# VH-VL binders against Uncharacterized FAD-binding protein C1783.01: the designs that were tried, part 38

Target 1, 263 residues: Uncharacterized FAD-binding protein C1783.01, of Schizosaccharomyces pombe (q9us28r162to424)
Amino acid sequence: YGIFAAPILDVRVLTNPGAVKRTYNLCLDISKYPLLEGKDWKIGGSFGIMPPNSDAEVLHLAHLLKIPQHELYVTKVLRTNGGRWPTIWGEDKPRCLYTSLYHIFKWCSDFISKPPTKSLIRLLAEHTLNPVEKSVLLALSDFRQDESYCRICTQSCVTLPDILEAFPSCHPPVDHLISALPQLMPRWYSISNDPSLANKRLEMAFTVQEYHSPNGQSRTGICTGFLEDLALAFLKARHDGSLANKKFTVPMFRGVQQNPFAK
Short names: E, the ipSAE of ESMFold2; O, the ipSAE of OpenDDE; V2, 0.75 times the mean of E and O plus 0.25 times the DockQ between their complexes.

## First folded at step 17 (VH-VL; framework fv_ozuriftamab)

Design g3 (from j6 with heavy chain S107T; at its last look DockQ between E and O 0.88; V2 from the best seeds 0.80)
Fold by OpenDDE, look of step 17:
Parts: C-alpha cells; sequence; structure tokens
Structure g3 (fold): chain C 263 residues (1-263), chain A 123 residues (1-123), chain B 106 residues (1-106)
C-alpha cells in the first residue's frame, strides 16, 4: 500500500490526568524508512500518517447500511476501472485487489472527517423512501443553495453516519456509496527533531481532537484518536511486561514533505 | 435453495380486511430486503413497498402509503402485506420478491420471487 | 419517479428470429434489470445490471446499455421465450418497471 510501519520506541503522556486536552509524545523508529531519492529528514518539513477508521465507526456504518457482519469480512476480488482508488498510492490504472468491505471502510474510505459532498447527498436522496426526508436531502444537495448545506454539513461537522441516522429511510447502495466517498488521506505532522542526530528516532507530539455529533455524541479525530489508542495500548503493555511480545507500529505515508525554505 | 412461498388466493368484498403472507426459506431471512410488487389483471408490474425483516424497517410507494401495511415476523421468516379496507381496485396478483445483492459487482436485482397471491375484490 | 418506456409494446417473431427490446428512462439509471414473465408464471430475473445473464439464462439473451437507454436482445428466439419482458430500475425510489413487452411466436 505504500505505507511504512514505523515501530514505536517510546510513549510519553504530556498532560496531567483530567486535563481538558490529552497530549502524547511518540518516539518512532525511522531507521528503515524508505526515503525517496533526494529527500531527507529536515526540521520544518512534515511526515504523513495514514490512520485507519476505528472499528467502532466502521461497524456502526455497516450497521446503518444494514451490512451483515459476516458479509463485512468476506474477502472478494475487487476490480477497478481506473484511478488510484482504493488507495492513494501507485499509478492511475485499473486494479485487481483482494479485499473486504471491512478493509475498504477501515483503510480506504473517509466517511467521518469530511462533510458529505452535495453529489453524495444527492445519491442518498435518490435512495430515500420517506418523501419528506427525501425532499430535505434534495434541498441540501441543490447546487443553487449553499447556505443550508454549509450550515448543516460543514459548520455542524455532520458526517455520513450522522446523516444516515437522521434520515432513517435512506438506504444507499453500498457500492455506489463507496465509489462516492473520498479516499482516506494521510495526516501530516511537523518534523520537530533531526533524526540524523537522534539515532534515527522521530519524535512527534499530538493532541487528541474531540468533536461532537449533532446529537451530542462524542468522537475523536481519525488520526489523533488512532494514535491515542496506540499510545495507551503501548503504555499498558509496558506496564504489564508484555511489550516484548507485541508489535506497535504507526502507519507512515511513504513520502516526506520538505519546506523549501528550511535548511 | 432459496424459496418464497406465498399464501393462497383470496376472494374478498370491498371494505373487508386482508393479510397475505410470504415465507422465505433457504437463506438468512433477516439479512435481505423483501419487496412487494402487484400486477393488476392484464397490466404490468408495480412496486408497492419494502421491508427489512431484521429490524422491520419499512418503506412504501407513495401510491399505496396509508392503504397497505407491510410487516414481518422474523421468527417464522414471514413477510406480510395487509389492508384494513379493500377496494375493488385492489384486485391483482401480489408478488413478494427478494432483493439480491452483490456489493462488489453492484447488483441489486429481484433474484427470487414468490409464486404470487391472487386477490379478488368484488361486491 | 423514473419512468421506463419499453419499445415495442408487443412483437411477434418466428422461431430463430432476432428480437430487440429497448428501454428508455426519463433520467440516468445506474442499476437496470430485465425480467421475463412467462404465461401463468411469476416474473423471473433474466438480465441484471444491464448486461449480466442470470443463472440458467441461455446465451442467446444479451443486455446492453447505460445512462437512459438499455437494450435486451434475443439472437435466436425460441418458443420457450414467449412472455412479457420488463425492464426495472433500482437507481431511485420508488422503484419502477417498464410497461412490458409482449413477445409471441408466429
Amino acid sequence: as target 1 above (263 residues)
Amino acid sequence: EVQLVQSGAEVKKPGESLRISCKGSGYSFTDYWMHWVRQAPGQGLEWMGIIYPGDSDTGYNQKFKGRVTISADKSISTAYLQWSSLKASDTAMYYCARLGRDYWKGTYPFDYWGQGTLVTVSS
Amino acid sequence: AIQLTQSPSSLSASVGDRVTITCSATSSVRYMHWYLQKPGQSPQLLIYYASNRATGVPDRFSGSGSGTDFTLKISRVEAEDVGVYYCQQYSSYPLTFGQGTKVEIK
């Protein structure tokens, strides 16, 4: 997939218990990171993390779409007509992949961090049974009216699952939905240390982002939530002495962005 | 083998109530949408509504909404179509049909049909 | 609602003839299927997703099309092919069928 699994060497909690925000520091082993030719680790640059969606979010979406769990995990051959989908890596070409709906939702599709596009909402509207609900969705998908769309979808941080919950008579076809969803993209973090001076160790600090759905349900950012889960799991393993028997890695995008003005 | 077996023919008068049934077998009844389609004598096919037996999620063609009720009993793998008050215009053959699916190929046809239930409403 | 119009409404062919049935939609359809209802029987799936033959369907049947125009072809019609053919869309609720094409053998 073009992902480097960076081993976690150390984890520190930087905030006190009960703090409003939770901040962690991870130490990553990048000694085997495949730098592209002409690229180097430079302070001021950035590296990408490719987080998956949480299992909870994936299963919740599957439930909303009425996908039985046994079907969610079935491995099938997926043939694409072109593009880079379901990943952002590789050449633009038709692909033949062995995958599952679970894997597609977990690693390939962004249905949480970005508001649904008007085209996506249109798709949802077309597959909505209740005429009142359908009319509302059609109104939201109207390209001539942006105010309502912006208010509901962007300002309120509405996600696909939120829409499906709010419009219970909406039942989109899964394949079309997957095709309409944006790709899950890397999250970029600043390079704050010089790994060349630190035995190829990359330090990264992150603060867990927290959001609330329209109904008040708490959620975390895809990446920061993912990293927190890893951090906590690592700390737990270290505490109970099981760290040697477990592998903790962070999926890094195989590409470093350099600040052209940084030395 | 997937089978949909419907209840027998009905002869009713206007104003009477009626419930017909469709029993599914050979597959996980709760995991597939069941549709109802009617066909008036000598006419084409008309979609009436849908139900997901797993949670009884239902939807209707607006033409029939309020006149019919679609329900299911998942314990006996049976879907129902019922009227509180029949009209002569309800005379038709009624079919239940399973919505098949292949997420990978993007296919959602009615892959299996019941044998049909003939409902005759006359004074 | 998406309306589907089939052409012709009826046709009579001789055994061995080529038969072509068209289905025109009022708007673009992503999922189009074809059904055959033989005399006195329930509808049966014939073609799914525009061009795929259902299980057990002879290769003399073929489907094609996209967008608003779809076609069902029988390369060599047989006596057993008598019945009413329906196109059906799953692109938008309410689901709709074409008015049907009655195929008879001379």
Scores: ipSAE 0.844, ipTM 0.935, lowest interface PAE 0.5, mean pLDDT 92
Fold by ESMFold2, look of step 17:
Structure g3 (fold): chain C 263 residues (1-263), chain A 123 residues (1-123), chain B 106 residues (1-106)
Amino acid sequence: as target 1 above (263 residues)
Amino acid sequence: EVQLVQSGAEVKKPGESLRISCKGSGYSFTDYWMHWVRQAPGQGLEWMGIIYPGDSDTGYNQKFKGRVTISADKSISTAYLQWSSLKASDTAMYYCARLGRDYWKGTYPFDYWGQGTLVTVSS
Amino acid sequence: AIQLTQSPSSLSASVGDRVTITCSATSSVRYMHWYLQKPGQSPQLLIYYASNRATGVPDRFSGSGSGTDFTLKISRVEAEDVGVYYCQQYSSYPLTFGQGTKVEIK
């Protein structure tokens, strides 16, 4: 596996209250991270965070796909034809997995950070009942021209849920949709401190990435939104005096470390 | 345990209205798509359209658009197929069928079918 | 719409014969299902997702195929296997059935 659940030791808000941009500093406990012999953490090195989709986004997608909540959390055997699991670093092989649709949408499928591919939009078109809606989706998936696709899907920050909302007669088969979605990718961050000097603490800063959906709603990026939610929950628990009753962790792993003496 | 029970045979004249029904039991009626399929005498199967009874989301095969209305009353677990003005060419056996939702086997078959409602339209 | 063509349209078999029915699609199909409609009855699910037997279906029935070509086989036909067999795709709306294959038992 390789993913470490790093406890949050501290959170600091780096921007003034009410600022347009929101920036935080996180202090993570890496004292129990299983380092390979001869490896260490270095200032300016990198580490990866494996961000989940928010529960709100998972539940919204399930609603759009007409997946009942009681079915979403059922753990069953899933047989795959290949692909990497549980991370992008896993072996690419057919598997028999014991998981749930919730777990797949929460941790494995990227349906927010990237626009749907043309091939995914073609699948959606094939499963669209209204002929006007279908014609629009077919045009967006047309590989002979990119202008509409780039303007609508990439430049306008369109997501799969946005398309399902805009095309209510589109009802794709869920298993095909899952196989067509990309896997969630780690997000890379730089270490802001020297962890060997700070008793195995790792400091990092992040700025919340914001953009607007096609309907004008403000949205956050998957990883920085996830990190902000954790940061705010930590700060609330500290303010309320309830930190001792809660554990806040960041799923992370070590990246390549810059060392002036590395060979 | 799962049952789809349809209303009885109908004999009608051209121009008359008709509503036939399909009552689902033994499962969560609002959680499954219900489809309508027709079979003209001596002929094969034709897909007509669908409804999701949970929110009444409805879709039609374009061949039947405007000729029939599909609806449901989730309070009594019943789906309907309705004509405002029958034609002789509407003479057929009509089946309701539940769309299976096995997300894990990658399947969406019609796993349960009603017994059929024979509609005869003649002068 | 994806058109499905079954072959043969009709056949007559003796008990114990091997029966093979094909279904050819005008474009690629991911979800292919098979149904049996016995005389005077509603269709019943036989094979789903090309090759999986539905609950209660005897193991003499098997399905195979991918892409545009699919096959249903009965290894040793029995008298109760009389009826019309239909293939059906769920890969593109509108949903479509094959024209049917009538199987008679001599």
Scores: ipSAE 0.702, ipTM 0.881, lowest interface PAE 1.4, mean pLDDT 86
ESMFold2 (binder alone), look of step 17: mean pLDDT 92; pTM 0.944

Design g4 (from j6 with heavy chain S107K; at its last look DockQ between E and O 0.73; V2 from the best seeds 0.75)
Fold by ESMFold2, look of step 17:
Structure g4 (fold): chain C 263 residues (1-263), chain A 123 residues (1-123), chain B 106 residues (1-106)
Amino acid sequence: as target 1 above (263 residues)
Amino acid sequence: EVQLVQSGAEVKKPGESLRISCKGSGYSFTDYWMHWVRQAPGQGLEWMGIIYPGDSDTGYNQKFKGRVTISADKSISTAYLQWSSLKASDTAMYYCARLGRDYWKGKYPFDYWGQGTLVTVSS
Amino acid sequence: AIQLTQSPSSLSASVGDRVTITCSATSSVRYMHWYLQKPGQSPQLLIYYASNRATGVPDRFSGSGSGTDFTLKISRVEAEDVGVYYCQQYSSYPLTFGQGTKVEIK
């Protein structure tokens, strides 16, 4: 199976306005999901959602990398020498892809949910003009010691944009940066209803994941933030009567449905 | 057609100031890094620094920091290299060069060069 | 800084000769480029990203290599190929050039 764009049929807000935690229920239309013969959906089964980075995060990264907006959306042919990039489900083979920098940053590269690796920080250091900034980045990337890296990057939830903002003389080559970033990974959710083939609906609940950046600003997790944005847009469209004129979809695919007690 | 046109040769005495220019045409001047490269008489090429004219973000080879100033005026598509006080050791040919920005194929070469500005500093 | 050492420093070739120029780096280089500076002219791009010919460069010029060792070859030298050849890296600031290889045609 590839990725299915499941239409949102309904959204229910499960928490009061102003509550610290925000929880939603989504109802998804899986009637057109391509099932293999003999496969079915089960209550308590799983499915994966492929969350994109937000447009705000993509545009912010492009600004930090000095990519003009008109170039961000240009579609080009990209040839690979092998591997499964930019997808996690593709075959390990050479590919010829039609894509854009926007598509790569939006759907393929994880520059938010994971701290930069030491190898990526070394690349950043090599392309840093200010010697004091470069020295700090070299120290963070030192493979002989982990103390500073763990304290600053992993424990403080530092992201690539945070580093680029803190080190303004760092100007990495964009193609090398893309090759060094990890791929976006799916997030897994449980089916909360009994999705009969006749009804062909899937229900799931999610709670918005929040954390604080190094400067104390509140941030949401990539997937639950994406789902909340969709949920709120759906509710707004329903309220103002424009729901039929808009499409709200969740990019998803079926997970393991096997009963753990069956062979 | 991309073209980088530099100001003419200069003959100066030690202690004098100087600003030389590089005018870019045939491309989006503010969207490409501009570099300065020097070549002392009979010598090889040496990288001096960089500017992004779109926001004036500027960087230097530490060897030249404090000795020169790199700037740009995007309204006239022109980059500058400037000395406040020339030394005899500043005698060289100075080139501007554009950094290629084709993320898919170009891979960041200096794809276009100015014709050079000869600066001679002697008594 | 990544230092680039070219070999040979100079050579004299006859028209039709095969010429090989090497560039050795003190650290691994991802972006290696080659330029030709003809007498009295500014440098011009020949080869970018180790092996790609720039626009208008004849196919007698070829580049190869990866890591720390790179090679520029001229399969059949022409009289117009006289000048100084430079390798240049874009893998670490400060950007650096090789010391140059002077090619004379006899």
Scores: ipSAE 0.743, ipTM 0.905, lowest interface PAE 1.2, mean pLDDT 86
Fold by OpenDDE, look of step 17:
Structure g4 (fold): chain C 263 residues (1-263), chain A 123 residues (1-123), chain B 106 residues (1-106)
Amino acid sequence: as target 1 above (263 residues)
Amino acid sequence: EVQLVQSGAEVKKPGESLRISCKGSGYSFTDYWMHWVRQAPGQGLEWMGIIYPGDSDTGYNQKFKGRVTISADKSISTAYLQWSSLKASDTAMYYCARLGRDYWKGKYPFDYWGQGTLVTVSS
Amino acid sequence: AIQLTQSPSSLSASVGDRVTITCSATSSVRYMHWYLQKPGQSPQLLIYYASNRATGVPDRFSGSGSGTDFTLKISRVEAEDVGVYYCQQYSSYPLTFGQGTKVEIK
């Protein structure tokens, strides 16, 4: 998929227990990172991480869509008509993929980070049985009513799952939904050290982002939550002496962005 | 083998209540949407409503909203269609139909149908 | 609601004839299916997703179309093909059927 699995060499917790925010530092082995021609590790530049959606979010979405778990993991041949979907890698072309709904929701579709588009909301409205619910969704999808849309979808950080929970009579077709959802994109982090001077080690600090759904349920950012889970798993393995038989890697996007002003 | 077996023919008078049934077998009853479709004598097919037996999620054609109730008993794999007060215009053949599943291709068709229940309402 | 109009409403063909039935929608339809209701029987699935034959359906049946226009074809009609054909959409609620096309054999 064009992803580099960067081994985690070390993990440090930078905040005290009970802190309002949780901050970690990861040390990544980038000795085998395939730099593109003409590219180099430069302080001030950035590298990308490709986080998956959490299993909890995927299973929750599946539940809302009434997809049985046994169906979620069934592997099938998926044929696309074109584009880069389901990933952002490779050429724009039709694809034949052996995959599952789980994998698509896990690695390919962003249904948490971005508010649903008006087009997506309209799709949802078309498959909503309750007339009151449908009317509300149609109103939200109306291009003439931008204020309501902005207030609910952007200011309130409403996600697809939030909408499906709020509108229980909405049952969109899964194929169309997948096609309408944006691709899961890399999250970019600043290069804060010179790996060439640090034996090809990349240091990255991150703070876990926390959000609340309209109903008050706590959630984390896709990437920071993912990284925290890795960090904690690593620390646990180190503590119990099981690091030797486990593999901890961070999925890095195969490409770095250079600061145009850096030498 | 997937089968949908409906209750027998009914002869009723206007104002009477009625509940007809559709029993599914040969598949996981709770994992498939069940639909009700009616056909008046000599007429075409008309969609009435839908239920997901797993959680009793229901929806209706607005034409029938308030006049009929769709329900299910998953313990006996049975879906129901009921009227509190029948009208002569309710005279029709009623079919239950299972919605197939193909999450990769979208809204699947009705792949299995019951044999139909004839309801006759006359004074 | 999306209305579906079939053409013709009825037709009479001889065994071996080619039969064409059309279904026109008032708006774009993503999911179109075809059913056959033989005399005295329940409807049965014939074509799904516009062009896929259901299990057990002979290859003389074919479906095509997209958007608002769909077509069902029988390359060589047989006596057993007698009945009423219905198109059906699942693109939006309420679900709707065409008025039906009655096919008879001369």
Scores: ipSAE 0.763, ipTM 0.889, lowest interface PAE 0.7, mean pLDDT 91
ESMFold2 (binder alone), look of step 17: mean pLDDT 92; pTM 0.932

Design g5 (from j6 with heavy chain S107H; at its last look DockQ between E and O 0.93; V2 from the best seeds 0.69)
Fold by ESMFold2, look of step 17:
Structure g5 (fold): chain C 263 residues (1-263), chain A 123 residues (1-123), chain B 106 residues (1-106)
Amino acid sequence: as target 1 above (263 residues)
Amino acid sequence: EVQLVQSGAEVKKPGESLRISCKGSGYSFTDYWMHWVRQAPGQGLEWMGIIYPGDSDTGYNQKFKGRVTISADKSISTAYLQWSSLKASDTAMYYCARLGRDYWKGHYPFDYWGQGTLVTVSS
Amino acid sequence: AIQLTQSPSSLSASVGDRVTITCSATSSVRYMHWYLQKPGQSPQLLIYYASNRATGVPDRFSGSGSGTDFTLKISRVEAEDVGVYYCQQYSSYPLTFGQGTKVEIK
């Protein structure tokens, strides 16, 4: 099974305007999903969505790393000695990859949804010029004490871009940074309808997950933010009468299809 | 072709100010870090600091912080090293060096060096 | 700061000799480079990332090593190889150079 680009057939807003939480229903076309013979979709089964980072976040990170935009999109052939990098889907063997820094940051690296690890913060400290900034990063990466790390990084939802902004004298090597960042992981959702009865249409509901950055700016979770952006763009295109000119897809794949009520 | 051309040798007295320059050509000046490296007479190489000319982001070896100022004028592709008050111990050869880049391979070496500027400070 | 110690500090070689220069670091180095400073000249890049020859560098030069121990070798020394060889790390600020190895040709 690879990642399938499922077209969005419909979007419904399930919550009233001004509600505390925003919830949507998506209807996805899975009619062309390459199922193995004898397999099917079941209500209550699971599927995964593989959300990309937004272009805005990718470009912002590149700016912070001083990567010129024209270098960001250069495709290079990379040879690996093994492992599954850059995604969880790769084969654990030596490979020849055709990719760009943009593709790695867009689809492969999770630099938003998780705080930097202590190991990553140590790398940042090693490449920090200002001694005050370096001392702070060293303290955050101190394996002997977790209190400051938990309070500042974990509880405050600090991201790698947040650290690079707060520590402007930090200039890490990009290759080591990429190898130290966690891979983007799928997000799992339950199928809310019976697709075999609905002409291979998959329905799912999601609630937008919101939080605030250390400076108080509102942020959304990577997957639900991505889904909301698609949902709003679809609704705008429907209102404007431009749906036929655009295609909205969700990168997804089939998960466990257990139906505990089936005989 | 990439070239780094530095200003000429200087003979100065203690307490005087001085600004030496390094002009880069044959490449996108604003897209590469520029470093300054010192070599005192009969001694080895010593890193002084860096600047990214695109946004003037600068950093210093703490040994030289407060003793020198690193700057750049991107409109004329020129980096500068400046003293407000020279000391006899500032007598040295000063090199600018461009940091090469390959974002897939990490921190690249200094791939191009200026010819050096000899600064002599004596009373 | 990562300190780099080169060995030997100086040597005298005949044309055709094998020369070995070592560079020892106080902490692990991921980005190690080598430069040659010929008499009266600016330093020039020789080896980068421990083992890659820079453009135009003859194949008699080779580099190896990882972690804290690095080696530069000249398989058959030529008269033009005279100068001071420096190792340099870019794995931690501040950047540091080895003290240099002076190579003289008899």
Scores: ipSAE 0.622, ipTM 0.838, lowest interface PAE 1.9, mean pLDDT 87
Fold by OpenDDE, look of step 17:
Structure g5 (fold): chain C 263 residues (1-263), chain A 123 residues (1-123), chain B 106 residues (1-106)
Amino acid sequence: as target 1 above (263 residues)
Amino acid sequence: EVQLVQSGAEVKKPGESLRISCKGSGYSFTDYWMHWVRQAPGQGLEWMGIIYPGDSDTGYNQKFKGRVTISADKSISTAYLQWSSLKASDTAMYYCARLGRDYWKGHYPFDYWGQGTLVTVSS
Amino acid sequence: AIQLTQSPSSLSASVGDRVTITCSATSSVRYMHWYLQKPGQSPQLLIYYASNRATGVPDRFSGSGSGTDFTLKISRVEAEDVGVYYCQQYSSYPLTFGQGTKVEIK
């Protein structure tokens, strides 16, 4: 998908055990990163990471949608009529893809980071059987009632899974849902070192973001959670001596953003 | 082979209770939505409600909500439609229908139907 | 609720004739299906997703349409095609059927 798999060379934990926030530093090998013509690694610029959704979130969504696990992993040929879907990669053109529902939810669809759009809520309402639940969803999707929408969806950080849990009589068609969901987008991090002076090593620090769903369930940011999992796995492998037998990479977006004021 | 076998014809009086059944075989009963559709004599098809046998998630056409109950026993792959108090207007052929599954194309049609259960309610 | 209106309500054709049945929806429909109920039988799936023939359905049957207008065609009607045809939408609850089109053979 036009992603560069950057090898992890080193991992450091920057915070003490029991700290309120967890912060890590990753050292990435970008020696083979395909820089676009005219682009350089510049301090003050940014690079993008393309994190997948966690397996836990994907399986949870599948459960809410009543998709059996064996169906989730079935490979199927998907034909699109145009666009860049299911990713932002490549040219705008019709595509023939070998994929699965798991793959789409894992790598392509953002159903956690952004609140459901009014259009999506409308779709959900149309596929809700309970009249009371349906009326509530319709009210939320009403463009004339922005205050309620903002309060519930935006301020409360409500996600698609949260809605599906709160409205058990809602059963949207999966294909329409996938089409309505936004694409997973790169998460951008600042370039804080000069790789040209550091033997093509890119250092990145990140703090794990934590939040709670309306029902109190603890969640992590998609990207920071993903990176933490990688970091911990790397540290474990290093500790047990199995690092040489494992591959740890970070999916990087093929493109860097330069500071417009740094030449 | 997928089959839906419904219980036999019923003759009832107004005010009586009734439960009819639909047994599925030849497929994973818990993984497919089951629907109930009725057809009054000489009339068209009318959707009544839905159940997911895996967790007994149910939904109803508002027209029938409160008058009928849809349930399922997954241990014997059977769905049920029941009335607490029948009316003459409940006289109809009742069909169970399995909803096909294609997650890539959305809501699949009713790919298999029961043979129907005729319910006659008269004084 | 989305209402579906079929046209005609009934028709009589000769064997070999071309038959056309239309289904009009009050709102846009994403998922439209067609069923045939032969005399004394349960409904059976005929066309799904507007234009796909169900398993075992002869190629003389075809479906088309999008949005609010859908069409079922029989290129050469046969005696076995006698029955009532129904369109059905699954775009929103409650699910609804057309009133049916009765097809008879002269």
Scores: ipSAE 0.603, ipTM 0.823, lowest interface PAE 1.1, mean pLDDT 91
ESMFold2 (binder alone), look of step 17: mean pLDDT 92; pTM 0.938

